VH-VL binders against q9zuu9r114to356. Designs and how they scored, part 3

Target 1, 243 residues: q9zuu9r114to356
Amino acid sequence: IAWKDLTVTMKGKRKYSDKVVKSSNGYAFPGTMTVIMGPAKSGKSTLLRALAGRLPPSAKMYGEVFVNGSKSHMPYGSYGFVERETQLIGSLTVREFLYYSALLQLPGFLFQKRSVVEDAIQAMSLSDYANKLIGGHCYMKGLRSGERRRVSIARELVMRPHILFIDEPLYHLDSVSALLMMVTLKKLASMGCTLVFTIYQSSTEVFGLFDRICLLSNGNTLFFGETLACLQHFSNAGFPCPI
Key: E = the ipSAE of ESMFold2; O = the ipSAE of OpenDDE; V2 = 0.75 times the mean of E and O plus 0.25 times the DockQ between their complexes.

## First folded at step 1 (VH-VL)

Design d9 (framework fv_daxdilimab; at its last look DockQ between E and O 0.01; V2 from the best seeds 0.00; counts 0 for: pae E 16.6 > 2, placed apart)
Fold by ESMFold2-Fast, scan of step 1:
Structure d9 (fold): chain C 243 residues (1-243), chain A 124 residues (1-124), chain B 110 residues (1-110)
Amino acid sequence: as target 1 above (243 residues)
Amino acid sequence: QVQLQQSGAEVKKPGASVKVSCKASGYTFTSYGISWVRQAPGQGLEWMGWISAYNGNTNYAQKLQGRVTMTIDTSTSTAYMELRSLRSDDTAVYYCARGSYWDDSSGEYYFDLWGRGTLVTVSS
Amino acid sequence: QSALTQPASVSGSPGQSITISCTGTSSDVGGYNYVSWYQQHPGKAPKLMIYDVSNRPSGVSNRFSGSKSGNTASLTISGLQAEDEADYYCSSYTSSSTLVFGGGTKVTVL
């Protein structure tokens, strides 16, 4: 995936359009992790949604997005999108939830659907949780935030997408859970899933796992390129990389 | 038992296309990636591209972008590499090789299993 | 995609140690710990000798070891033996999710 001069406008408080993403240019190579990083209101979630074709009807997009060498070509099942907060079914086990998701989304044979569910469980490091209830209700203990996030991602993996867009995969995770999530996503990228996701900020260990970074501030791109180039860019300017 | 079986040698004229197959056996095909690596006579190894057997996603060497297509058939556990607009300098032994996907190490970017190679000769 | 730099040839006598260097950039060898080494005898497919800089697959002699410093990876063969005579290639992952090989080093056992 690549984008050129991508601008997104949203209806403002005064009933006029605000530019929330301003002339963004970038790309993500197959099987890599590209992170869109920036503070609150930097436009990172809006950029992610624009790339995934998930902008609300009130938004207008200018510029071009190329997927698999085609403009505006988003074949069903070729990409997935994971929201920052996902509604899960607490009364089901992880395996049951993924299996029902596969039954609803996939055509084909029953044994094939079981296979993709087991692959998704393995890919997201959920094997130890596969038979546990998802839970999350006041009276029902279940998975912790980190496991719930991995289940949400695993749900999209039953379609075996080429590109996976994730809005804040580290949202509300402690440092240990966040590192495990990033290691898991790095392995998923090496399997062939192109990952594009948003992060507010990262630790040094997490930052080192990224292939590419798009650094946004107030809709403007401060930097886009390889993670190593980002460190050199700010180091050469006499400042550490701000993320 | 764990092996990659490649199709037989091919002789093609300049401008033609060739499609080489690589049939996997003895392991879960969808858990690994397949790379294609070629070697011209008396020369070194050149990586051509990679395909995920998990989802069919591909990434090709920039030099070959637009001329190469890699595909998979999960029902037969077979990977294919098609090279178009053949030139004399495409004469090489073409290898398929497995990348380790479910390894506990950090490295899925190495080849632990190789096919025996397919000689493709491009001549008039 | 740039090929990694290896010496064209290295030679040694039986029982000696030899080292083959593999030099890249910060976007490949220097940027990732995903360096592998392959041994190729004439007419044969390459064989994995080292992966992830320094790890040996099962069945590979402990005489083979790998290391990396900055942009340069190294393969060391200790106790050199006649069957070690082969071509050796390094490979690295790159920042564009591609793989590149070195030009190859011919090891001669005198």
Scores: ipSAE 0.148, ipTM 0.692, lowest interface PAE 6.5, mean pLDDT 82
Fold by ESMFold2, look of step 2:
Structure d9 (fold): chain C 243 residues (1-243), chain A 124 residues (1-124), chain B 110 residues (1-110)
Amino acid sequence: as target 1 above (243 residues)
Amino acid sequence: QVQLQQSGAEVKKPGASVKVSCKASGYTFTSYGISWVRQAPGQGLEWMGWISAYNGNTNYAQKLQGRVTMTIDTSTSTAYMELRSLRSDDTAVYYCARGSYWDDSSGEYYFDLWGRGTLVTVSS
Amino acid sequence: QSALTQPASVSGSPGQSITISCTGTSSDVGGYNYVSWYQQHPGKAPKLMIYDVSNRPSGVSNRFSGSKSGNTASLTISGLQAEDEADYYCSSYTSSSTLVFGGGTKVTVL
């Protein structure tokens, strides 16, 4: 996926309001992890949604988004989008939740839906939790935040997407859980899934796992390129890398 | 029951400090920001600042820079506001309010959930 | 000195419509669509009535509507009722990434 001169404004009752993303350019290669990084109000979630075709009605997009070299929106089922906070059903087990999600979303034979669910469980390292209740009610302990985040991603993997957009995959994870999540996502990318996700702030260890960085500030793209080039770019300017 | 539970009323002398607590329940605390708003007796609302429960980042009103500290304890789902070097004109009801944070591009600053308020009286 | 200007009071008879203005600058009300309105009865916490200029949260009567033109936002209360008697505050996001409130408007139902 590639984008050129991408500008997003947020529509209200006024025709033109604050530009949220300003003339951004970038791309993601198949099977790689491309990360959109930046502080609050940098436009990273808006850029992610623009690339996925998921902008709210109050937003207007200018510029071009290309998929495989063509100006086409992605077909239904070709991509996944994982929200920062996903609604899970606490009275279901992990396997049940994924299976019912597959029943609602996928055409085809029921036995194919079981296979897809088991593949998603395995890809997100959820095997030990598959028969555990998701939980989340006031007296139920249920899954911890890292496990819940993995279930949210696994739900989208049921669609067998070619591109997976994830808004803040490391949201509120401790440092160990965050690193394990990134290792899991890197393995997923190596198996052919193209990942594009947002990160508010990363540790040095997590930063080293990214293939490409899109660094935003106040809607402007400060840098786009490979991880090593990002470090060199800011060193050449006489400043430490702002990551 | 989605609510913000604030600590009880305080009486302080000038020069002291006060720390007001705001405990969230019934929603995902770390998905939202907490703002602090005060209202002097018979007066309007004054925004004091904001803290993200996601990462602890803060933004304070310029008038209060250097006197206010806002913190988060995610293990107890509690936000705190400390105001130092109290003066008599700091006498007010102090509210905590939940604001939407998670569209970093929209800058949504509206408060759909409010605490009951904490009266802080500063007198000699 | 409030950052946003509201009239000190507005009054109306039951069943009539009233409008409360909230005037700012191009650095706040005029530059962003992040204006909200709050109702406050005596001794109570404020209640959100309108957000993002014109959106009503669930549970707020459709008698309340919001709009904006230039640097001025407006709250309109149609079909005025006795329980609408309260203080009303506007607020706006600013270009310095802060939030400001108006001075408040006392609505009196005659």
Scores: ipSAE 0.000, ipTM 0.426, lowest interface PAE 16.5, mean pLDDT 79
Fold by OpenDDE, look of step 2:
Structure d9 (fold): chain C 243 residues (1-243), chain A 124 residues (1-124), chain B 110 residues (1-110)
Amino acid sequence: as target 1 above (243 residues)
Amino acid sequence: QVQLQQSGAEVKKPGASVKVSCKASGYTFTSYGISWVRQAPGQGLEWMGWISAYNGNTNYAQKLQGRVTMTIDTSTSTAYMELRSLRSDDTAVYYCARGSYWDDSSGEYYFDLWGRGTLVTVSS
Amino acid sequence: QSALTQPASVSGSPGQSITISCTGTSSDVGGYNYVSWYQQHPGKAPKLMIYDVSNRPSGVSNRFSGSKSGNTASLTISGLQAEDEADYYCSSYTSSSTLVFGGGTKVTVL
């Protein structure tokens, strides 16, 4: 996937247009992890949605998004999108929940979906939790936040997407859970899935797992390129890398 | 509605066999296991064993080994428990319960859904 | 297998907190975090209150909490209410891949 001069404007009640993303350029190679990083209201989520073709109706996008070198829309099933906050069904086990997702999204009989569900479970390191009830929103009520987030991602994996967009996969995760998530996603990328996701902040360890970074601030792209090059870029400018 | 519907009360003679059924509805039967727990009058809960509705694997309490057989019918989402060579101390309410388990090679360790129970009376 | 050890009865006044202990061995409670608690009213089937030592299923009051230390698991009921009067059973997974129940505790609300 690649984007060129991508600009997103949103209509406000009193403003004609507010540019949320300003002339962003970038790309993500197959089987890699590209992170869109930036502070709150930097436009990172909007950029992610623009790339995924999931902007709200109130938004207008300028520029071009290319998939596999073509200016085309991603077909259904070719990509997944994971929202920051997703609703899970607490009364179901992880496996049941994924089966229901597969049932709704994939053609065929349930038994034909077994492999897809199991693959998703394994891919997101949920094997130990496959038969557990999802439960409430916290550990005391069911699965912990990290597991719940992985379940949300697994839900999209039942479609075996080539590209997966994730809005803030590390949201409300502790450092250990965050690292586990990134290691899991890194493995997923190594298996051929292209990952594009947003992050507010990351540890040095997590940062090192990214292949490329798009750094946003107030809608502007401060940097795009390889992760290591980012560090050098800011170092050369006499500034610390804002990670 | 998620529920386990058990068969009706049974009265048996010593030496006879009883087979209790447990029909599951409202959930994916093969995603869980079924455990059987009995309770003698005025007594506590006693685990009898479990069966995986996924692969049919079973594990029985040692005390009942050789006398109990648990089976499943996935086509009807029904679990069965047969207890043979009945004796007076087998008089109890027998519960089926939906189990959550670690994996197919391990036993179930908690039950989040219970049937209403089946009274089995063994008397001469 | 021998049953887990529970007190025969525990009582408390409305609004108080009570704790029920469940003591096992290193082959069950002490060896695994697979301890569950069930509430049973007379003539009714058991109801799952706690699983995996401290997890509460949806629909269960937050007045119920579970913990474990060594070979002893505990169920705490805070803000005791009349409806809490029931028998409570602990259970634990064992090293033999079996399940064992405690002897049960009768909770009385005074």
Scores: ipSAE 0.000, ipTM 0.479, lowest interface PAE 15.7, mean pLDDT 88
ESMFold2 (binder alone), look of step 2: mean pLDDT 91; pTM 0.938
ESMFold2, look of step 5: ipSAE 0.000; ipTM 0.405
ESMFold2 (binder alone), look of step 5: mean pLDDT 91; pTM 0.936
OpenDDE, look of step 5: ipSAE 0.000; ipTM 0.488

Design n10 (framework fv_nisevokitug)
Fold by ESMFold2-Fast, scan of step 1:
Structure n10 (fold): chain C 243 residues (1-243), chain A 122 residues (1-122), chain B 108 residues (1-108)
Amino acid sequence: as target 1 above (243 residues)
Amino acid sequence: QVQLVQSGAEVKKPGSSVKVSCKASGGTFSSYAISWVRQAPGQGLEWMGGIIPIFGTANYAQKFQGRVTITADESTSTAYMELSSLRSEDTAVYYCAREPDYGDYEGYFDYWGQGTLVTVSS
Amino acid sequence: SYELTQPPSVSVAPGQTARITCGANNIGSKSVHWYQQKAGQAPVLVVSDDSDRPSGIPERISGSNSGNTATLTISRVEAGDEADYYCQVWDSSSDHYVFGTGTKVTVL
């Protein structure tokens, strides 16, 4: 996926408009992890949604997004998007939830749907939790936040997307769960999935797992390129990379 | 559009019980949880408890345990809140509110009923 | 017990910005939701999950949440924004939904 001169504006009721993302340029390759990083209000979630075709009706996008050399066209099931906070059904087990997701969203034979569910469970390291209730909420307890986050991502994997967009995969995760999540996503990328996601902050260990970084501040791209090139870029300017 | 419609106002004597209903329409009732929230005159919002209609499993705030019973009837898409041993301080507007998915750990209430005034007086 | 503290009232002139705070220890680690309640009416969800805006809610209403304070910001305030506002979180330690003390916003 690649984007050129991508600008996003948001409108209010009083004809108010503001540029949330300003002339962004970038790309993400198959089998790699590309992270959009920046402080609150940097435009990182808006850029992610623009790339995934999930902007709200009040937003306007200018510029171009290309997928496999063609101007962006998103057929159903080819891309996955995981919200920052995802609704799960707590009364179901992990396997049941994923299986029902497959039944509702994916055509094909029952055997194929079971196979896809098992693949998603394995890909997200959920085998030990497959028969546990998802739980949560005040009505029943179940999986911890880290496992619930992996279930949310596994739900999208059932559709076998070539590109997976994730809005803050580490949201509400402790340091250990965050590292395990990143290792899991790194493994998923190595299997051919193109991953593009947002991060609010990063440890040194987590930063080392990224292939490419898009660093945003107030809608502006401060840097785009390989993780090591980011360190060199800021070093040459007399500042450390903001990690 | 999703709509929650509650039963009418009630006037009760101290020591009695009251049962308020909340009928849901629009959207999928069984995939949601229904909570009950009360508001005494001039006061803030106070959560009492909730139920997952499809399973009939309810959870109650500690303050109301033993006095409140929340039930649901899936066939009529109606949730009920019964409060017993009424006291004058139970005079309040009682709201039902929908949680979009009972699996959402840090849930919010996206639709609210119009409220039912329960007055407890001698 | 986990308690959400809000200022009792906020006065703002039309066209100006109102900010309503919701304070609690480490509230930035929780998802904060905001409700608007006009006199004699049921509450209406105006912000979910810290900063997400439900359909039909104007862009001038926004939320943020970090550290010990969540904030609801109403830009270019209109007379119709006059209402009581409540923040809300889920507290897993008490297995309870917690509402803030409420803030009355007066326009003009």
Scores: ipSAE 0.000, ipTM 0.387, lowest interface PAE 20.5, mean pLDDT 78

Design n3 (framework fv_nisevokitug)
Fold by ESMFold2-Fast, scan of step 1:
Structure n3 (fold): chain C 243 residues (1-243), chain A 124 residues (1-124), chain B 108 residues (1-108)
Amino acid sequence: as target 1 above (243 residues)
Amino acid sequence: QVQLVQSGAEVKKPGSSVKVSCKASGGTFSSYAISWVRQAPGQGLEWMGGIIPIFGTANYAQKFQGRVTITADESTSTAYMELSSLRSEDTAVYYCARDQEYYDILTGYYFDYWGQGTLVTVSS
Amino acid sequence: SYELTQPPSVSVAPGQTARITCGANNIGSKSVHWYQQKAGQAPVLVVSDDSDRPSGIPERISGSNSGNTATLTISRVEAGDEADYYCQVWDSSSDHYVFGTGTKVTVL
């Protein structure tokens, strides 16, 4: 995926519309991890949604987005989008939830449907939790936030997407869970999935796992490029790279 | 109790085809997957393919793709395996075996009941 | 292709414990099932999902699975335990059921 001169406007607090994303240019290579990083209200979630074609009706988008190297239509299941907040069915086990998701979404082979569910469980390190209730209701205890986050990503993996957009995969995760999540996503990318996701801030260890960075501040792109190039860019300017 | 009963032994010439049947009784037929597994004399078990009768969906091992056809008849609770272009290497005992119901996601992929086996001998 | 390697034979005295291994890269991430096959008979499921024992299978038979090795353990071995044993997994990358090479257990 690539984008050129992408500008997104939303209705402001006054009479005029605010530009939330300002003339963004970038691309993500197949099989790599590209991160959109920035503080709250930097426009990172808006840019992610623009790339995925999921802007709210009140938003206006200008510029071009090229998916799979062109403006061609993506087949159903070719890309996935994971929301920041997870909406799961607490009365189901992890395996049940993923299998029913597969039954509703995948055409064709039943042997394949069971297989892709087990693959998703393994890929997201959910094997120890596969037969546990998701929970989350007042009277149902279940998975912790880290496991719930992995289930939400696993649901999209059932479709074997070529591009996966994730809005803040580390949301509500402790530092250990966050690192394990990033290592898991790095392995997914190495298997051919193109990952594009947003992060508020990262540790040095997590930063080192990214292939490309789009650094946003107040809708403006401060940097876009490879992780090492980002460090060199700010070093050459005489300032530390914001991590 | 569940039983899988297979058709009797066959002797075939090279180049011919054989069709083995597997009749299920004592349980629900349509929702369970039925696989075919063969065993050459003195050798181990080899999966050939399987079918889920309610959907008519079959999947085959690459080695047998194009030579094996697995079908099911829900009205008679019978699964079939037809192997064409027989060679001497196809001499084996052929088993039908039942996997869990297609919607049972709490258990792994294993075979809980097996047919008695059908010996197919390919010789001139 | 994904292969499950078993020792070709295991000899054990009555009353002792027999251990049959099933080796493969990262087999601990898969569910391993075990079948017992006596001469001239069809296989019989003796362990499912790594360690679950089907109805009618004696408590002496148990399974475990971790890392690169799954193990079938037969405690207090009896003459009737003499058989070929096969491990089995589903290989999602090839969409195939994979059986181990088989182990002949001989009770001396």
Scores: ipSAE 0.000, ipTM 0.397, lowest interface PAE 20.3, mean pLDDT 79

Design n4 (framework fv_nisevokitug)
Fold by ESMFold2-Fast, scan of step 1:
Structure n4 (fold): chain C 243 residues (1-243), chain A 122 residues (1-122), chain B 108 residues (1-108)
Amino acid sequence: as target 1 above (243 residues)
Amino acid sequence: QVQLVQSGAEVKKPGSSVKVSCKASGGTFSSYAISWVRQAPGQGLEWMGGIIPIFGTANYAQKFQGRVTITADESTSTAYMELSSLRSEDTAVYYCARDEYYDSSGYLFDYWGQGTLVTVSS
Amino acid sequence: SYELTQPPSVSVAPGQTARITCGANNIGSKSVHWYQQKAGQAPVLVVSDDSDRPSGIPERISGSNSGNTATLTISRVEAGDEADYYCQVWDSSSDHYVFGTGTKVTVL
């Protein structure tokens, strides 16, 4: 996936057109992890949605998005998108939740849907949690935030997308859970899935796992390129790339 | 108040180097980038490069890569632009400008120095 | 490389409207900024992000940006508006600032 001069405007309260993403350029290679990083209100979620073809009706997009060398015409059907917060059904086990998701989203026979569910469980390192209740309210103990986040990603994997967009995969995770999540996503990318996701801030350990970085501030691109190039860009006087 | 004050005019010989300074006030140096823009007599504006002082990183226009060096001294809130191997066509007014980079409304130059005339006599 | 083209000059009578264009492929997707430079002086930012006016700039000065053309409009022109005007964008593909070719506005 590649994009050129991508600009997104949102309609304001008084018919204003506010530019949320300004002339963004970038690309993500098959089987790699590309991160869109920036502070709150930098436009990273809007850029992610623009690339996935999931902008709201109030938004306008200018510029070009290319998928596999051609201008994108079917992003929704080709891509998976994971929201920052996903509604899970606490009374179901992980396997049951993914199975019902497969029943609702996939055509085909029952045995094929079971296979897809088991593949998703394996891909997200959820085997030890497959028969546990998701939980998540005051009287039902269940999965911790890290496991719940992996379940939300596994739900999207059931549709077998070639490109997976994830809005803040580390949202509400502690440092240990965040590192495990990133290692899991790195493994998923190595299995052939192209990952594009947003991150507010990153530790040094997590930063080292990224293949490419798009650094945004107030809609503007401060840097786009390989992780090594980013480190060199921000370290001429001995000051490292923002962690 | 925000103010960028540049060093005085210079007259240089071909082949020499010139170093122009730009002292920033009003809290500029800790939160903004400083760019250098030149203007030859009767011609338009040309971006040469810039530096983000807090990161210590400089970016140069391809035309000047290898000839220009931009540095910053946080302790004195002063940015510098050094241009080497001077030729007569380098005769120009050199401006420093504050680059609204952090929480910017699009990369722009909101405050400019008064300019420094550099004359290269041949 | 990305290039911003402006007319070299615009002549306008006092009290009339001057329009200065800045042309480039898909410039409407970029944020365009405008600078005014009077003889012997440093440039001054007069329009930011296509149409925003910095504090202290008269309401007579406005901007727009759509498609392949950005426009700076000066209404009810005064002698003090005589200056060179430059448009400017950030080109993220080449990681550099691009200035327009400049337009000399003469009030006659």
Scores: ipSAE 0.000, ipTM 0.405, lowest interface PAE 18.7, mean pLDDT 78

Design n5 (framework fv_nisevokitug)
Fold by ESMFold2-Fast, scan of step 1:
Structure n5 (fold): chain C 243 residues (1-243), chain A 121 residues (1-121), chain B 108 residues (1-108)
Amino acid sequence: as target 1 above (243 residues)
Amino acid sequence: QVQLVQSGAEVKKPGSSVKVSCKASGGTFSSYAISWVRQAPGQGLEWMGGIIPIFGTANYAQKFQGRVTITADESTSTAYMELSSLRSEDTAVYYCAREGYSYGYDYFDYWGQGTLVTVSS
Amino acid sequence: SYELTQPPSVSVAPGQTARITCGANNIGSKSVHWYQQKAGQAPVLVVSDDSDRPSGIPERISGSNSGNTATLTISRVEAGDEADYYCQVWDSSSDHYVFGTGTKVTVL
């Protein structure tokens, strides 16, 4: 996926002025992790949704988005998109929840649906939790935040998307769970998935796992490029790279 | 929990410079933008500029561009505003204020107590 | 230059309702925030994002924003509500924060 001079304007959006994203340029390659970073949640999430074709009706998008060499708006549901907060069914086990999701979303043979569920469980490092109750309800023990977040991503993986957009995969995670999540996503990318996700900020360890960074400042791109180039860019300018 | 504490009152001569500090405590300093807002006696609030400490990126109101410099020191969780070429009309209370969860497009959720700068000939 | 116009003063009796307007072209497309400033004190955020109330702010204080006018409403006014009130937005076209001209609320 690639985009050129992408500008997004918002009318009546709660925290957004007219131009939320200004002339953004970038690309993401198969098998890599491309991260949209910055403290301004409005700009990051808006760019991510623009690329995924999930802008609200009040938004206008200018510029070009290229998918497989063609100019296109990606229609809702053609690629995987994981919201920052997702609803899970606490009374089901992880395997049951993913199997149920697969049954509702995938056409075709039941044999294939079971295979896809087990693949998603393995891809998100959920094997030890597969038979555990999701929980999260009062009086109901269940998964911790880190495991719940991985289940949310695994749900999208049962559809075998080529491009996966994730809005803040580290949201509400402790440091150990966050590192495990990033290592898991890096492994997923290496298996051929194109990952594009947003992050508010990251540690030095986590930063080193990214292939490319799009750094946003008040809707403007402060930097776009490879992680090493980002570190050198800011070092040469006389200040540290924002990590 | 979050608190912004500013340096004390200053009396300056026309043509000099003043540097006001704002120390943050109780919250995350580096990822929240700190803005500077002034208020002349009996007048309204006027935005001067702000900085995002983690990026070192500062933005200034056109009226003050060339005279104001805003900096931040993450190691001490302190933001600074320096105003040069002082005139009598620069007499005001200067506030530091933290932008909410983002930089730009947001509100100011915590304010310093204010620093009175008097410019007298 | 984008300007937020407020009435310079509003007088209200205890127990009555005070309404403070903030006017600007198409302000309803922007997020409006409101601050209360008592004499000799720093401003305090009382309404964020048009109508959200920060923790500790009484339910008597509310906001709305539509078209060309945003409004701060203070119901059942108390003596402690006497203060200056300022609206505020971010203006993307000029890349700066804009404060309203301010309204002095006097509780008679």
Scores: ipSAE 0.000, ipTM 0.414, lowest interface PAE 17.1, mean pLDDT 78

